# Ledger of designs, part 3: VHH binders against Oxidoreductase NAD-binding domain-containing protein 1 (Oxnad1)

Target 1, 295 residues: Oxidoreductase NAD-binding domain-containing protein 1 (Oxnad1), of Mus musculus (Mouse) (q8ve38)
Amino acid sequence: AVCTQAASWGLKASTLRHLTLASIIKSRRKTDHLERTASVLRREVMAAAKVCEITHESPSVKSLRLLVADKDFSFKAGQWVDFFIPGVSVVGGFSICSSPQRLERDRIIELAVKYADHPPAVWVHNKCTLDSEVALRVGGEFFFDPQPTDAPRNLILIAGGVGINPLLSILRHSADLHRDHADKGRSYEIGTVKLFYSAKNTSELLFKKDILDLVHEFPEKISCSFHVTKQTAQISAELKPYVTDGRITEKEIRDHISAETLFYVCGPPPMTDFFSKHLESCHVPKEHICFEKWW
Short names: E, the ipSAE of ESMFold2; O, the ipSAE of OpenDDE; V2, 0.75 times the mean of E and O plus 0.25 times the DockQ between their complexes.

## First folded at step 1 (VHH)

Design h10 (framework vhh_8h63_2)
Fold by ESMFold2-Fast, scan of step 1:
Structure h10 (fold): chain B 295 residues (1-295), chain A 123 residues (1-123)
Amino acid sequence: as target 1 above (295 residues)
Amino acid sequence: ELQLVESGGGLVQAGGSLTVSCAASGSIFSEYAMGWSRQAPGKERELVAGIYSGGSTYYADTVKGRFTISRDNAKNTLYLQMNSLKPEDTAMYYCATSTETYDDFGYETFDYWGQGTQVTVSG
C-alpha cells in the first residue's frame, strides 16, 4: 500500500460508459509507481540508505527506519521516495512518515509499508532485515513547507488507512515548528492543526500513541478525531475521547473552512475524490486543497 | 461495457416497505463495488448504501437501520430493501458501480449510474 500522487481520472462520463472490460480491469490494478508518477518532480539526489530499525505497526504494516548518510538528501513533509531494491526490477513508492527535522538531526527517515502482493512490499515484509541496503530518491508535490514570511495557516488533515503516512509527516513537522517557536530564534508561528483519521476499527488506526503524544504536548495547537466505520471491540479509556463511530462527515469538515485554512487529504481514491469535490463545492480555492491518492 | 437496469420503484405509503433491484450485464458483476444513490428534485445526489466485492457495507446515517443492501453474484443483481419508508425517502434511485476495489470507508466511489427507478413515499 503506497500513498502517491493520483493519476487524473479525467475521463468524461460518456467515455466511462463505453470502456471495455479489459480497460475497466486495468484501472483496478496497481500500476507501476514510476509510470504513474512519471510527470511528478523528483529531487536530483539518489541516496544510499540502510535499514536500522524494523517495527510492526499492525499485522499488515511494517515500519522501517532508514539511515541516510548523504547530507544532500532532503525532503519536505508529505513527500515520498522512489524505493530501489538491489536485485528487484520493480521500484517501490512509499511516503515518508517522519519529519524533515528527524532527518536533519539523526539522518533517519521512517517508512510504513502495508503488505501487498507487489515486489517492493513483499521484499519489505519477507526479505528486509537490519542492515539491508536500498537507494532512495525523493519526489512528490504533496507537502507542507511554510516559509517565515508566510501568513500563519490552519491545517486540516484528512487521512484514510495508510494515507496517514504523509499526513503524519506533516503533523510531526507542525509539532517541530511549534516546539521551535518556544525558541523564537529558529521558528515562526504557524496556525493550528486538526487531524481526521478514518479506519475500519481502532486496531487499523496507525500511530495512535505518536499522534496522541503530540496532542497532549500541544493541546491548544494540535487536535485529532479518529473515525471508525466497523468497530466491534471495546474501545480503551485512553482512546474513547478521540474516537467517533462512523465516517468523517462533510459537516465536520465544513465547520473548519476559512480564508486561512489549508486542507490536506490522503487516502483511497473514493475518500480523496469525495472531500476534494466537497471542498471545491464550498468554494475553497484550489490552491488551499492538497490531495494524494493511494492504491 | 457495463449496463445497469434499475427496477422495483413505485408509490408506497409512509411506514411501508419496497425492494429495488439492479440487473447488471455486459461485464463481470462480482468484481465491482456496487451502490445505491438517490436524488430528489432540487437536491444533490446522495450515496445511501454501498457494498464492496469483499462483502463490507456502508449506509448513510439517513437510512441506517432501515435499508439493507445485498448482492447476488450468481444472478448479477444488486438489491436495496427499504423498510419504514418516510416521505423524505422520495427520490429517483440509481444503481452505481465502481471499477476500483478499495477498503470500505463509506465515500462516493462510483463511476456509473443507470437510468434510475422512481420511489415515491406518500403520507
Scores: ipSAE 0.038, ipTM 0.343, lowest interface PAE 4.2, mean pLDDT 82

Design h12 (framework vhh_8h63_2)
Fold by ESMFold2-Fast, scan of step 1:
Structure h12 (fold): chain B 295 residues (1-295), chain A 124 residues (1-124)
Amino acid sequence: as target 1 above (295 residues)
Amino acid sequence: ELQLVESGGGLVQAGGSLTVSCAASGFTFSSYAMGWSRQAPGKERELVAGITSGGSTYYADTVKGRFTISRDNAKNTLYLQMNSLKPEDTAMYYCAAGRYDEFWSTDEDEYDYWGQGTQVTVSG
């Protein structure tokens, strides 16, 4: 299936009516996502979206490309969406893993959803098809949005499991800014980006090819280190230079501490809390440590 | 041979306090990250607290501000001080040892060793 720009696309009246009714019902019901994130800022726009491509990143993770025709819909790299499903009372929360520039150019966002025994994830894995229609609202305070007048900052991204999703958005956004800068200085200069990404084995590392394509495109600006804790299968020749056996170490992270470095940590709560507290103990200013928990 | 033995569980009234302990033997305790997980009947195992070899701590949101994890490397003992106990804290509490500087997970297979557990029952 091929995703296309929807200059003339719109949701069916029946689907919009059901989305409106579902949204009214949801405003009276708390869900785990809405309960956890009740104090987190949202954008005003509620946008209709249509599934235009479905792929699997791993046996347990399904990727969706959503066409969002509403030109007022926008996000910053690292943000997530409230995911409103017609007929499903529970509201999903999913990080956007594509870049803001992809939305501006193609009106497409990408979500990657791990299977869970939770109604929105069950819907994505079991009921979602091409042309399925949903409603989206952007939220989140975990983002990277450098301005032209800002001093260049180096980024250290620390990802665990599906915590890669918002960090991939940040990585892709950084790559977009490097391309724009290289093209006759159309954008401002930003610093380097290094991704540390941990999973049990290489098959659970999501977006490996996409990440390595960016590393190869910008070898002096983008780098990565994949960490595997329980690898049993042989590692391919292409991945081997980037894979380290064992957990991401505090020492390795400490080597990157400087006044110009920003840290973005996203993953399971134990990992996220551990690295955030470690960085604070090393006297990194709190405003230079951004973190978000996903599991 | 590596062994973890939990103790200190029992019956306590809601709002009360209890300390559970884990005695470790057969390995270099000071080099290992240690943790406490719990499992209530019919529910999945939950990691509630973790402490690294260096003393950095983790707490699940369900227990943050109420529970305190600590270690005594000289005595090879891990502690969990539980304050303001709720009926929802009723569970079997398990001690776990991870590898040196390994992160905490709820997956049993990510820990090198587990104890047999100690039952905590909170009445209301």
Scores: ipSAE 0.000, ipTM 0.297, lowest interface PAE 10.8, mean pLDDT 82

Design h16 (framework vhh_8h63_2; at its last look DockQ between E and O 0.01; V2 from the best seeds 0.00; counts 0 for: pae O 9.6 > 2, unsure alone 58.0 < 65, placed apart)
Fold by OpenDDE, look of step 2:
Structure h16 (fold): chain B 295 residues (1-295), chain A 122 residues (1-122)
Amino acid sequence: as target 1 above (295 residues)
Amino acid sequence: ELQLVESGGGLVQAGGSLTVSCAASGFTFDDYDMGWSRQAPGKERELVAGISYGGSTYYADTVKGRFTISRDNAKNTLYLQMNSLKPEDTAMYYCARDWGYSYESLDEFDYWGQGTQVTVSG
């Protein structure tokens, strides 16, 4: 009598763990630089670059000097680069803040990168070292590239925060044009250049030295006005003559409107929109108003 | 490679004088503001003095009138002349790059040397 013990396989009720689909709130992928600029003009040349100097320009901004050996690599003042980092899948977009002539002379470009929760920016701030290698491709339609045959123009540059970067390139280029005209007489004759630069405080005014050096070199041609909106510390004696407590005003900009004046505006979107609208309301031709929104 | 190398530290008696130096390399020295900070044992690092690329100077109140910061751009060297030294000046002294005219915070410094020890005996 083989007692077939019917092993009652108790069907353990598989608790269907309701995988609560944690709605991966797809953090709205802040549109990748490449996606945001997909329609923007780029140069074909991809060049290797090597970091040769790193500087803290502010508590939140690092500047990189990069050696670009490729002679086919060139840019116009005000343009940016696609910034390709080995091992980083996300491509950065950073404005060039050096002049085209510096690249020609020294094969150096300069980038200033603000810290952000963006892989390329994080890499620049936390991982980039001297001799780091990257690849660069020039892009952007925000630029100043006068030809020798072009009519002389005055420039009003209106910068906010890190928006100074492309405008500094333009300012430096303008200084180079002044030098070339003085030395060779064959270059584009640029008019006056005035920079209006706004930041939270004097510590957040990037490249103050470089800007003031240009003002001092060309006192009749280049001028600057620094605007600080949240200054608490004492301003140094050297900086004080150039600093105004408060925002850049409409009146300050309006006073510089002329038929020969070009306006370049780069900063936070509200600032860019504000001055663009103001200039339009003052009947400045649209072709004389160049603006780039920094995100 | 960027380097800041401090030297000249040592033992000095109270009321004595000492000059520390910082040799800079790997960057365009004359394009940068520079400074000295110090850190005493068990204390936070503090800014001692700063000098702009153009030679403008800043001093902490604790050292004002006693210390002199200077630079020799031809030698890529930063100096701190310390006179009338006090026991409270005992610290590791660090050379650093600074980026501005304001000298408002230690956060303005981006690169530091290894430091040189200054000890003032009472």
Scores: ipSAE 0.008, ipTM 0.284, lowest interface PAE 9.6, mean pLDDT 88
Fold by ESMFold2-Fast, scan of step 1:
Structure h16 (fold): chain B 295 residues (1-295), chain A 122 residues (1-122)
Amino acid sequence: as target 1 above (295 residues)
Amino acid sequence: ELQLVESGGGLVQAGGSLTVSCAASGFTFDDYDMGWSRQAPGKERELVAGISYGGSTYYADTVKGRFTISRDNAKNTLYLQMNSLKPEDTAMYYCARDWGYSYESLDEFDYWGQGTQVTVSG
């Protein structure tokens, strides 16, 4: 799944507004990832990567773990990669869903790719095997990278479908910072994180176990609410306390609005436009609303 | 069981009025944007009107000023009041639930009813 960043804090409000307006008017016909994201900043490093694990997160989503030996390769939580496949002329764009610390420790990043007729997604689903080699370049302005001197901020993460991918990276990074603070006292303090994650049914909610493991590890700092819009099967007892029938509502997020809160929204364009417009109507500064859209 | 059941279609003379209704069940109606689409023989499906859960409305240019979408949350019912009907309004009319946060785009609707036929003579 491919996302294009619209804004993060540090960008001018006029830039965010301009990109939001453009996304509302844009055709649904998809163009090449490189063409869509031509104006988005990239890191200089091109790194070789090897597929070391392949799993299915849902019937339509395949997860890849990639070993990236190049120690100059790094990313910020929420960023994506240009995905270069030998023999495939089309370049893929996929958000990293693992944390920066996982890369630093294990030299591994994780990508989750939804099936589509687009050549990179076809390759991931039909041709990719263990030990397949690709090249990666990091890009994107949608990220959470708090500095030690920054005032602590609370995060509200709003995810739809595979928009969970960069938000899971941010959630995992937040957990890493809390773990470092608890274990070593070396990390600076950050605020709380709450994830709102919407899909049609529970089988299409990705990374449920990973998300709930973080909630259980840090119950005072990390929380989540899963939303299902077309659930027909019975919900398991383990998930029931975390699942709400229906869409993520304005009322649910409104209770979390404060001067110290940052909002990250990633999902289909209608969802990102809906929440960014709603948050602006509640007088949240545009600099506190970060979003990324699928193209 | 999730259901959308349309009713109120029929034959009407050009210049006449008709109201179609949609009874919703199996979900929290108040939390969803809803819409009406139509499909004439040999034509693509067209979104004619949408309404947010908050009551904001959208109308296609072809029906603006003639059609009114409304909802009754207490009765879980969606309405489309059609005035000044034209032969070009002849179509099967479908009620829909919107999952995608945009009641202005046909592609965002995730559940459709079976439809009710509206025929305008004249």
Scores: ipSAE 0.038, ipTM 0.457, lowest interface PAE 5.3, mean pLDDT 84
Fold by ESMFold2, look of step 2:
Structure h16 (fold): chain B 295 residues (1-295), chain A 122 residues (1-122)
Amino acid sequence: as target 1 above (295 residues)
Amino acid sequence: ELQLVESGGGLVQAGGSLTVSCAASGFTFDDYDMGWSRQAPGKERELVAGISYGGSTYYADTVKGRFTISRDNAKNTLYLQMNSLKPEDTAMYYCARDWGYSYESLDEFDYWGQGTQVTVSG
């Protein structure tokens, strides 16, 4: 279907106020998003959003495109949103998988939500429809936001499962920076980017076509390696050159260590712990290693 | 040192109840999905129940409604409460840790305890 932006459209002030207060007040459990991230820095802008597209990324993951007309709403690639749903007392926390430039130009952000027995995820999977309204607040300290005068950096992105979501935002932002730089050097000159993305099998790898489209657009700057740990079905001819059976190995990431390489790691805690500790043992400065856990 | 130590197994009458537990050490327990598997003599090991770090649960069809998996993150302990036990439930029960791809498949668990024997007599 279609994503459209209506000029100056937004939820009524009373609706936004009601959504914000009720959701925030009721969401004080140890296992919910607000409790787990209580000390994490948040932007102060609260914005109304409307669902303009719903797609299935996998049997267990739905993608939402949200129209956010409020021009004060902004984010940095890699950040997440507090996701406030009318009638749901638990506040969701979902990484933004679209680029900041997509928001700047189209007022669209994209979320990918894995099904879980957790009220916001249940709502996304079972109740959400086109034109559903929610409220959003940006948070998170895991991001890539280079300035035009910063030294060029290479990026290594290491993703597991839905940990791809913030890294896809960073990958898309990197592609935007390449396009912008080609247009008279108006932005940061980014180096190379390689995505290592691990899942159980190829059906659990999200956004394969989107990722490969970026690789094909910038073949000398953007590359990817898909890793499947329990593949049983035949791998299609188009995917096969990019797929490795097995885990992402320490040797593979070691080959990319340099003074100008930044590492972004997002996935299950065992994965993020493993790669973060390995990189530190190889003397990568801690300021060049960014990690985030999603559970 | 990473360890999963099961306890609480034993002999129980059919229709009875038993709780087994697993003490975890050497890793950040709160961050991992956990599970219970079992293996009867001469049978393949099968996943019995799983629980995510956030508390979402999964049960094999053969135990659904009779078994309850739970975790106490403050004590680094995983539990399996087994009610309405049948002789077919006789097995070695293993505590397992999942590194985050799936708690519904044995192929993704990366560490197993030594097990505790549960024997259900007819």
Scores: ipSAE 0.011, ipTM 0.366, lowest interface PAE 8.9, mean pLDDT 82
ESMFold2 (binder alone), look of step 2: mean pLDDT 77; pTM 0.788

Design h19 (framework vhh_8h63_2)
Fold by ESMFold2-Fast, scan of step 1:
Structure h19 (fold): chain B 295 residues (1-295), chain A 123 residues (1-123)
Amino acid sequence: as target 1 above (295 residues)
Amino acid sequence: ELQLVESGGGLVQAGGSLTVSCAASGSIFSEYAMGWSRQAPGKERELVAGIYSGGSTYYADTVKGRFTISRDNAKNTLYLQMNSLKPEDTAMYYCARDHYYGSGSYEDWFDPWGQGTQVTVSG
């Protein structure tokens, strides 16, 4: 597996002009998903997809399962989709949180969308129903795709907020490879995976049951540490062994630095910038640090 | 219970220099990554510089080459040396300790914030 640089994002200025001939107002805006990621490679396939299941992962996050019948549609764990909605001019960008093997077996991908005042997120939360049809195109250079000839690597995944989405895809892919190794005597093996996942409290940690199911299935290969920074409610007995009060520390991350370790960081820009620059300052090779910023 | 007190702001002419300081008390300063953010009226808060516990530094592209962040762990003090100041550097400057909340909010990442020190650059 190889690491890629984080997707860039910039502030652009625009001019608003009223239909009356007298007024030009200068404004600043954040770039749209397509503009922000214009330099990021896309796969060529545009695929139709139908919503086949809708669940709430939290009060603010909706999970969609999408059936993608087009057999030419494929992705690597950690990649995202351009999300084209009929009648909505703004294109969404959402990381795939399911594994590549789930797509290959069931023709299903999973997206988890946090509510925002952005039109694609509003559509997912307010207008999307079962059998709603969208179009998808895969993009992104933040992925884990180990080859059989690769030496085993240990993974450290550092997630914040919805940055868990692509890292869950990587975690699920790693679990799939461990199952393949256990079932097939000729498959290659991969190293261990440890997930560090930070949120204000346990209710804001997404996919807790899914993550713990993987930890329990592969206790010697997959581990996790949930970090909570503003926990007020009592932590359940089942979560307590996995929860640490306080932030993910530089020291915790430094303890995992080795020649065989790959770091994947995904979360808000301040968090991703902090950990990626810290790892660079510790002389971790740039090709061993993968990061991606999501809002 | 970390207390942060910023000082050293003021009025400076374009092209001038200024050093702002942050005195920390209440917690073990040397264990934390520390940073400087700024906010001008009507604009979002911007992280301009950070320094990790080990001394490695980060700078925003807007200030790189002009600003220098440093720390004195014996004095529990954080510094930002600002050179070649521009009118666009006019802002309230805040000292912050690294603290990640995972909510995706920029303001939740560095906490606590001090009361700030105003830097005004005339041109």
Scores: ipSAE 0.000, ipTM 0.178, lowest interface PAE 14.2, mean pLDDT 79

Design h22 (framework vhh_8h63_2)
Fold by ESMFold2-Fast, scan of step 1:
Structure h22 (fold): chain B 295 residues (1-295), chain A 123 residues (1-123)
Amino acid sequence: as target 1 above (295 residues)
Amino acid sequence: ELQLVESGGGLVQAGGSLTVSCAASGFTFSSYAMGWSRQAPGKERELVAGITSGGSTYYADTVKGRFTISRDNAKNTLYLQMNSLKPEDTAMYYCAKDVEMATISDYEYFDYWGQGTQVTVSG
């Protein structure tokens, strides 16, 4: 009956019919980062930071390494920063892609910023230089921070586009924990980590070398599957074993469902909604599904 | 509101041909990549063919060389011409609209599917 609705009923994950063009257009609109995330918890510390290295991860993505001298500044793997630029009224929002241990050791965080006609991104690509100064404040509820008393969990990371940024932080943190554990078990014991990372072609896959270096360092604990949808160029012999033609499928994800598995999904809203609803339809507890949308 | 309406499905003999169509409305058809997905009972939905706004095409290995995707932007219509049909091509075929966002357009995902049209291949 159409006149009686059950508020607790959900849609099947096999269809994205609940997404309308209006919802998609709204998700594409440039929204103020502070306005969009107004209800999201922030850390109290506002820290000064100085740009100490600039690299290009792809033709459209710049990576910044920022020195943060303030010892009270800290974050959990997967969190982002409010990015305050002197003379720019719009506040940026960028996920940290480096690990918490990198900050503790070197006082450095890494951000990767895709070109956009939004003022903070324009500043990063067109105005930012070595020794440029900004202010940072940590926020976000999408993170992986296992405690010593927690049971070991397996992680499935599902990334699309720049959604790789917070998932790379989680992957790097996991590698740090495995490295500490190998040194006489001095850290938390955690399960395996598998990354599914989708892009149009291999040139749009960010951090391929960094990701594969971790896979090679911990082959029994870390694995990855790169997915390409429109690969026209020849795939290098080095990458070919890790690349699958076509999108990440529901079946590939379903094969990893267990009571010990946590799912982290980060990418465009249609992708994030699709996998979150699919996992929910497979009776994965909501507490085991972490997701964050970046457009 | 987005609407995709598939038609042209039916029963065909193995080795035969069939063309399915999708009439699109509620969005600027010419600006979006479009695709065809299929799902057989007990199997996962798979993307079999895609076409960009610029006309570049993608085909799954299972259908490459046999299926042809095309679009008519003046009619807001997507087509899939299926040749040399096999019993394993039996499935519900869904028209799909892709989403490309300016800041994260390096990831493609279909965000809307029509109700589907059934294709059954007798062998």
Scores: ipSAE 0.000, ipTM 0.168, lowest interface PAE 13.3, mean pLDDT 80

Design h25 (framework vhh_8h63_2)
Fold by ESMFold2-Fast, scan of step 1:
Structure h25 (fold): chain B 295 residues (1-295), chain A 124 residues (1-124)
Amino acid sequence: as target 1 above (295 residues)
Amino acid sequence: ELQLVESGGGLVQAGGSLTVSCAASGSIFSEYAMGWSRQAPGKERELVAGIYSGGSTYYADTVKGRFTISRDNAKNTLYLQMNSLKPEDTAMYYCAADLSGYTWSPEEYEYDYWGQGTQVTVSG
């Protein structure tokens, strides 16, 4: 339930590697998933997966639902997959945005892929069809997996751009646990979850409807704050109560610091470094700060 | 409210070196991400180098290995050390700041404050 190992690894490796803003240089990021993540833990299972549904989350983001029949394939909310495409030499890396319970029930995982000139992203957007087959291997140390003996923890999720993908998985997993507690009486109680999600404008915020559906289903347990930095268009009535003008501030995050709170930060390296260092300066234990950078 | 003032521009021979500086006043300098952009007559503005509040740096491919960005938070000053200057480096150089302490994007429109610029002319 605690991201102790992931937090430790991310802290050291992230500070050393961000002597340059490599994530700003698109061509460098696009070709090195396996090389960039060579030291990151993988699960042993290599599973075949079949594309069973394709939808567009936005004009630039395509969502895939993949059927994974192999019962030995499993993941924790917040993890990603190595994405092996027959005939494509470059291996993709994509965060799972669906919940572990969706996999257990339906044998389905969901990936959301933004268009880029990187070969796996090009394949997803231009070549992928229903019934296309790929191979998947789970990796990542950024996850939320509470155990029944654990004391309830509150979660603060801080997302920037496509960093929403693994945080949506964590949010959906939290909702599943609340649903199980209410309906089946078979899960243990968990704390509250608040998502902070920043983009330039509301059109660049992904999964708005999915996120708000969870907020409306569990209004006392799940909340969100969308932050927009360059909004020019009128904000719709349904979004207006959830939208704040300006960037996510350190002061807003400080209000949530407590001994029972876990922080999950996922976004561009500058944002991730900023919030991780700020939380550490506020004496939040390193094992209560879990972060993942995208390049 | 942050004010940025550039200095150190001038005329330099090809192959020479020059350091331009940006003095910040008004707000907490150490919390800002800082950048240098340049614009030559008839060309688009180009982000040359950036430095985040945490110290991570960026360089455009056109200047990588030749230019070095640095900051002195005690002096509220940003520097760009330019080595092995070429005639194509001739431009007005602008200092920029993002009040968030980090930036979401390398594009110049993400910066909240800009200086008036300092002219660098490289003769060949």
Scores: ipSAE 0.005, ipTM 0.274, lowest interface PAE 10.0, mean pLDDT 80

